# Designs tried in a protein design chat: VH-VL binders against Autophagy-related protein 27 (ATG27). Part 2

Target 1, 150 residues: Autophagy-related protein 27 (ATG27), of Vanderwaltozyma polyspora (a7tfh9r21to170)
Amino acid sequence: LKCANNRVLRKYHIDKHSAKKSVARDTPPSKTTEKWYVNPCEEHPADDIYDGCDKSDDICGIVMVDLPVFNKDPFVIKRIEATDMASFTATEESNALVLRYTGISWGQNMVAANIRYFCDKNSNEDEITSSIWANNDISIIIKGPSGCKK

## First folded at step 17 (VH-VL)

Design e6 (from x2 with light chain V33L A34N)
Fold by ESMFold2, look of step 17:
Structure e6 (fold): chain C 150 residues (1-150), chain A 121 residues (1-121), chain B 107 residues (1-107)
Amino acid sequence: as target 1 above (150 residues)
Amino acid sequence: QVQLVQSGAEVKKPGSSVKVSCKASGYTFTDYWMNWVRQAPGQGLEWIGIIYPGDSDTRYNAKFQGRVTITVDKSTTTAYMELSSLRSEDTAVYFCARLEFEGWYEAFDIWGQGTTVTVSS
Amino acid sequence: DIQMTQSPSSLSASVGDRVTITCKASQSIRSYLNWYQQKPGKAPKFLIYAASSLQSGVPDRFSGSGSGTDFTLTISSLQPEDFATYFCQQYYSYPYTFGQGTKLEIK
């Protein structure tokens, strides 16, 4: 997205930050890792993205499985990427900047993602505080400077 | 409903300057970028620059080498483009154009009628 | 700067003909390509965004295709009111740049 040109997004510090989160869970005999990357603005260079994500992604979600019993490398079982092929809107709610992506392709399905940014004036970095992927709906909550007005 | 109305044609000598106006109506002036584009006789279109009237954030095509100044007057909902040190190559029709955004889409959706500027010795 | 090259520079066709105009970018612009129609003495009129999406109020006989560097505007059944010059324009990066134009003459 060209965030500086968007009449909603340009009011926020969103063009200076990205957010990443990796969560690992035991799923014996395997280990499952879920990774999220959110970088909506072209003005902020894609940096140190997860293997399997593309630099053009606004949102990248990856689920990997590690099977050490079989001495095999970890492999990706789910991947979703929101790019400029998706539809996009930005809105302001009472206490959040909301980014909505629709029409994200995932296999034969269409997925929607809602990214809610809450301002944290005491933080220098964005933090993903919640990430939920239920069927065809993704909900991500980010706290940090991106949700703060300029 | 939405329209952009530009000032009238001008004839100028080389080395002088010209200031073209663009009066906007029918929409919230401060919410849309305003562009200037020119078209030399028998030639294509050339982007000059852009301004966001809400905060006067302004960006120029480097080709114009500091000769252009784009401004707005929010009280009259009018954009201006001033081009200095005119030369014969600056003879063109000058358009203002509103830039619309919808997600990933960007387009000049509303254009002024054009202002003919002729530079002749 | 991204150069946009159109072809042909002009063409003639009869009412009812299928017309194809091409536009080539000097580097990949993905799908960030618009098409405009300009009649003599008038400002350009916006037709197509995102290479293939038709603006509201534009007749369905107009269509666009392409991505990357090669793009096409097609008029499926030419009408007398389609006499005009057509321009492509990239919005991938500043400065915004336009093709040189294709003049369509109807017989």
Scores: ipSAE 0.298, ipTM 0.757, lowest interface PAE 3.7, mean pLDDT 89
Fold by OpenDDE, fold request of step 18:
Structure e6 (fold): chain C 150 residues (1-150), chain A 121 residues (1-121), chain B 107 residues (1-107)
Amino acid sequence: as target 1 above (150 residues)
Amino acid sequence: QVQLVQSGAEVKKPGSSVKVSCKASGYTFTDYWMNWVRQAPGQGLEWIGIIYPGDSDTRYNAKFQGRVTITVDKSTTTAYMELSSLRSEDTAVYFCARLEFEGWYEAFDIWGQGTTVTVSS
Amino acid sequence: DIQMTQSPSSLSASVGDRVTITCKASQSIRSYLNWYQQKPGKAPKFLIYAASSLQSGVPDRFSGSGSGTDFTLTISSLQPEDFATYFCQQYYSYPYTFGQGTKLEIK
């Protein structure tokens, strides 16, 4: 997204940062890894993305399953990609910058994503503090400089 | 209503400068990018540059090689486009156009009526 | 710069006809393309986004399709007021660029 052209986003430092998170969970007899890369603004080129993500993705979500018991390599079971084909809105709500994506691809499904940015002026990096699924939608909470107004 | 009203027609000699104005009304001037576009007689449209009145962030089409200066006056909600070292090929109708967006999508949704600039010796 | 090439440059059609105008970008512009309509002596008028058939104030006979490098504007049933020049425009990157235009004339 061209954040500089957006009346809401241009007011924030979101054009200078990205957020990344990897969470591993035991799911016997397998292990599940959930990876997220969030970089909404094209002004901040993506350069530290997960394998399987594209630099053009505003949101990239990957769910991998590892089957150690069978000595099998991890495989991707789901991928979330938000691109310019998705609907998008940026709003200021409840002291948070909220990015809403609808009609984004998750495998063969279409889902929505809500990203809420909270300002942390004491941090130089965005941190994904929460990533949860609810009602077939993904909700991501990010705390960091991106949520701060210029 | 939202509208852009441009200054009147100009007749200039080669080597001179022209400054076209675009008065915006009906919306918050500082919240929208303002474009300048020109159209030579019988030709297509050529983008000149864009400015964000809120902070005067400006981008230019490099084709004009520094001959163009785009400015705004927030107090009068007016955008300006000045073109120097005029050439005959600069003869065109010059438009200002507001940039609007909806989600991912952008558009020049409101246009001025155009200003005819004729460069002739 | 991204070059936008429209086809055809001009065409003649009759009221009620189905008309298709194409626009090709020299490189991928994703879906960052617009269509404009211009009548003689007037400023261009925004019509629709690249892949849209739902635009406020624009008749539903206008529709857009395409992504990447190839785009089309379709008028399902041409009306008298539709005779004009149409332009595509990319806003993927600066400088913004327009197609050369397609003049739609009455047959």
Scores: ipSAE 0.016, ipTM 0.659, lowest interface PAE 5.9, mean pLDDT 89
Fold by ESMFold2, fold request of step 18:
Structure e6 (fold): chain C 150 residues (1-150), chain A 121 residues (1-121), chain B 107 residues (1-107)
Amino acid sequence: as target 1 above (150 residues)
Amino acid sequence: QVQLVQSGAEVKKPGSSVKVSCKASGYTFTDYWMNWVRQAPGQGLEWIGIIYPGDSDTRYNAKFQGRVTITVDKSTTTAYMELSSLRSEDTAVYFCARLEFEGWYEAFDIWGQGTTVTVSS
Amino acid sequence: DIQMTQSPSSLSASVGDRVTITCKASQSIRSYLNWYQQKPGKAPKFLIYAASSLQSGVPDRFSGSGSGTDFTLTISSLQPEDFATYFCQQYYSYPYTFGQGTKLEIK
């Protein structure tokens, strides 16, 4: 996205940051790892992206399963990438900057993603505080400087 | 009804300056980028620069850097383009154009009627 | 700068003809290409964005296709009001650049 040109996004520090998170969850008899990368603005070049993500991704989500009881290597069960193939809008809710992506293709499905940014002036980095992928909906909450107005 | 109305034709001498105006109406002036584009006789279109009226963020084509100034007056919803040190090759029709920006696409969706600038000794 | 080259520079056609105009970019611009129509003495009129998406109010006889470096504008059945000059324009990177134009004249 050319965030400096967008009439909503240009009001925010969003063009200076990306956010990453890796979360492991116990899902017996397996272990599940979710990896998320969010970098909506092309003004902030992609760096240090997870294997399986592309530098052009605004959003990349990877879910892996580890089956140690069967001595198998971890493998990917879900992968999704939001790029310029999706539709995009930015809005302001009462206390959040909201990025909506729709029409993200995932196999035979269309997925929607909502990324909510909350301001944290005490942080120099964006932090993903919530990431939920349920059915065809992705909801990510980010707290940090990107949610703060310029 | 959205429209852009430009100032009238001008005849200028080499070395002088010209300032073209573009009056916007029918939309929120501060929400859309305003561009200037020119077309020399029998030639294609050439992008000059862009301004965001909301904060005056301004970008220029490097070809014109140092000779062009793009400004806005928010109270009159008017954009201006001033080109200095005029040369005969600056003879062209000058257009203002609104940039519509949605997601990843951009387009000049509304154009002014054009202002003919003739540079002649 | 990304150079945009149109072909042909001019062409003659009759009402009802199918016409194809091509536009080639000097590097990949993915699908970040617009098409405009300009009648003599008038400002350009926006027709197509994202290489293939028609703006509201543009007749169905207009279509666009292509990605990467090669793009086409097709008019499936020419009408009298379609005789004009057509420009492609890339918005992949600054500066925005236009093709030199294709003048479509009545035979």
Scores: ipSAE 0.366, ipTM 0.776, lowest interface PAE 3.3, mean pLDDT 89
Fold by ESMFold2, fold request of step 18:
Structure e6 (fold): chain C 150 residues (1-150), chain A 121 residues (1-121), chain B 107 residues (1-107)
Amino acid sequence: as target 1 above (150 residues)
Amino acid sequence: QVQLVQSGAEVKKPGSSVKVSCKASGYTFTDYWMNWVRQAPGQGLEWIGIIYPGDSDTRYNAKFQGRVTITVDKSTTTAYMELSSLRSEDTAVYFCARLEFEGWYEAFDIWGQGTTVTVSS
Amino acid sequence: DIQMTQSPSSLSASVGDRVTITCKASQSIRSYLNWYQQKPGKAPKFLIYAASSLQSGVPDRFSGSGSGTDFTLTISSLQPEDFATYFCQQYYSYPYTFGQGTKLEIK
């Protein structure tokens, strides 16, 4: 996205940050790892992205299953990439900057992503604090400088 | 209704300046980029520059840098383009055009009627 | 600067004909290309964005295709009101640049 050109996004520090989160959960006999990368603005070059993500991704989500008891290599069960092939809108809620991506392909299905940024002036980096599936949409909450107005 | 209305035709001598106005109506002036584009007789279109009226963020085609100034007056919802040190090759129709921007797409969706500027000695 | 080259520079056609106009970019612009129509003495009219997406109110006889460096505008069955000059325009990077135009004339 050219965030400086967008009438909503240009008001925010979103063009200076990306956010990453990797969470692992015990799901016996396996272990499940969910990795998220969010970097909406082309003004901020991709840095240290997860294996399997592309540098041009605005959003990359990778869900992997690890079966260590069976001595089997981890494998990907879900990969979501939002690029300029998706549709995009940006809006403001009362206390959040909201980015909505639609038309993200996953197999035969279309996925929508809602990225909600909350300002945290005391942080130097964006943090993904939530990644929740609601119906067939992914909702991600990010707290940090990107949600703060310039 | 959305429209852009430009000032009238001008005849200028080489070395002088011209200032073309573009009055916007029917939309929130400060929410859309405003562009200037020119077309020499029988020729294609040439982008001059762009301004965001909300904060006056302005960008120019380097070909015109130093000779062109794009400004806005928010109180009258009017954009201006001033071109100095005019030469005969600056003879053209000058258009203002609104940029529609959403997501990844950008397009000049509303154009002014054009202002003919003739530079002759 | 990204140069946009249109072909042909002009063409003659009859009402009902199928017409194609090409536009080549000097480097990849992905799908960041618009098409405009301009009639004599008038401002350009916006037709197509993102190389292939039709603006609201544009007849469906117009279509666009292409990505990277090669793009095509097609009019499937010419109408009398379609005789005009057509321009492509890239918005991949500044400065925005236009093709030199393709004049579509009545035969």
Scores: ipSAE 0.309, ipTM 0.757, lowest interface PAE 3.9, mean pLDDT 88
Fold by OpenDDE, fold request of step 18:
Structure e6 (fold): chain C 150 residues (1-150), chain A 121 residues (1-121), chain B 107 residues (1-107)
Amino acid sequence: as target 1 above (150 residues)
Amino acid sequence: QVQLVQSGAEVKKPGSSVKVSCKASGYTFTDYWMNWVRQAPGQGLEWIGIIYPGDSDTRYNAKFQGRVTITVDKSTTTAYMELSSLRSEDTAVYFCARLEFEGWYEAFDIWGQGTTVTVSS
Amino acid sequence: DIQMTQSPSSLSASVGDRVTITCKASQSIRSYLNWYQQKPGKAPKFLIYAASSLQSGVPDRFSGSGSGTDFTLTISSLQPEDFATYFCQQYYSYPYTFGQGTKLEIK
């Protein structure tokens, strides 16, 4: 996404940052690892992305399940990737910048994603504070400088 | 209705300067990037530069090597393109064109009618 | 700069014909390409995005396909008003660049 040319996004620091999250959870009898990489703006080159993600992805989500009981390697149960082939809208809400993607590839399926950016002027890094699936769509909340206006 | 209306034809001598205007109406002038494009006789289109009227952020085609200056007047919703040190090869029709975007996609969706600039001795 | 090359430079066709115009980029531009139509003495007119078949105000007979470096504009059934010059344009990176155009003439 060329954020500099977008009448909404150009007003925010979103072109200078990316967000990344990796969380491991005990999910008996397995362990689940959830990885998210969010880099909507092409102006900010992708860096240190997760394996399985593409540098061109605005959003990359990977959910892996490890089943130690079976002595098997972790396997991916969910993977979503948003590229320039997806639909996109950016809107300004009262307290958040909202990016909505539709037609995101999730394996052989398509899902939607909502990314809500909240401004945190006290942080120099974007933090994914929440990632949740709802109605087959992913909702991501990011707090950090990206949500702040220039 | 959305429209761009450009200034009239110009005849200039080599070495002189020309300033073409583009009056925008029917939309919020400061919300859309404005492009300048030229077309030499019988040739293709050449992008000159782009400006965001909201803050005058401007990008130029390096080919013009500082000979071009793009500006706006927000009070009159008018964009300007000034080209100096004119050469015969600068003879062309000059267009202003608004940039619209839809997600990742961009388009020059509204064009001025064009301004013919002729450079001759 | 990214060079855009159109093929053919000129084409003669008849009403009702299927017409295909190609645009090639010197490097990948993903899907960031547009097609424009220009008639003599007029400004170019935005036609369609790279991989779009339906745009507001554009007849269904126009369709675009392609990504990366190779793009195609197709007119399924040429109409009298379609005789014009067509240009492709990339906006992947500055400077924006255009193809040299394809002049579609009546046979």
Scores: ipSAE 0.015, ipTM 0.668, lowest interface PAE 7.3, mean pLDDT 88

Design e6 (from x2 with light chain V33L A34N)
Fold by OpenDDE, fold request of step 18:
Structure e6 (fold): chain C 150 residues (1-150), chain A 121 residues (1-121), chain B 107 residues (1-107)
Amino acid sequence: as target 1 above (150 residues)
Amino acid sequence: QVQLVQSGAEVKKPGSSVKVSCKASGYTFTDYWMNWVRQAPGQGLEWIGIIYPGDSDTRYNAKFQGRVTITVDKSTTTAYMELSSLRSEDTAVYFCARLEFEGWYEAFDIWGQGTTVTVSS
Amino acid sequence: DIQMTQSPSSLSASVGDRVTITCKASQSIRSYLNWYQQKPGKAPKFLIYAASSLQSGVPDRFSGSGSGTDFTLTISSLQPEDFATYFCQQYYSYPYTFGQGTKLEIK
């Protein structure tokens, strides 16, 4: 996204930050790792992205499964990423900056993503505090400077 | 209704300057980027620059090498395009055009009627 | 700068004809392309986004397709009011650039 052009996004520090998170959980007999990289604004070049993500992705999600009992390398089972044909809306709601993506590729499906940014003036980095699936859509909460107005 | 109304035709000598105005009405002037585009006779369209009236953030086509200045007057909801050191090849119809957004997508959705600028000795 | 090239530069057609106009970008612009319609003595008019077939105020006979470097505007059945010049425009990066135009004339 060209955040400087967007009537809502241009008011926030979102053009200067990105967020990423890796969450692992036991899923017997395997271990599942969910990785998220969020960099909505092209003004902030993507760096240190996860393998499997593109630098052009506003949002990238990767689900990997590790089967230690078989001594096999982890493999990607699902991938979510914004496409060129995806839709986007930025709104200000309840003291949060909300980014809504629709038409995101998730395997063979199209899903939506809601990213809620909350301002944290005491932090220099965006932190993904929550990533949950609801009704086959992803909801991500980020707390950090991106949610703060300029 | 949303509309952009531009100033009248101009006839200028080479080396002089021209300032075209574009008055916006029917919408919140400070919420939308305003473009300037020109079209030489029988030719295509050429983007000149863009300004956000809210904070006067401005981007220019480098082709004009500092000869162009885009400004706004919020009190009159009017955008201006001034082109200096005029040349014969600057002869064209000049348009202002509002930028609208739909997600990642942008469009020049509202255009002024155009201002003919003729540069001749 | 990204160069936009339209094909053809001009074409003649009749009412009821199916018409296809192509726009090529010198580099990938993803889907960040617009089509405009311009009639003589008038300002350009926004028509549709690159891959849009549903645009408010635009007749269903207009449709766009393509991504990357190759784009197409299709008019399924020409109407008298469709004879005009059509332009593509990229907004992938500054400076915004337009194709040279395609003049659609009555045969």
Scores: ipSAE 0.013, ipTM 0.661, lowest interface PAE 8.1, mean pLDDT 89

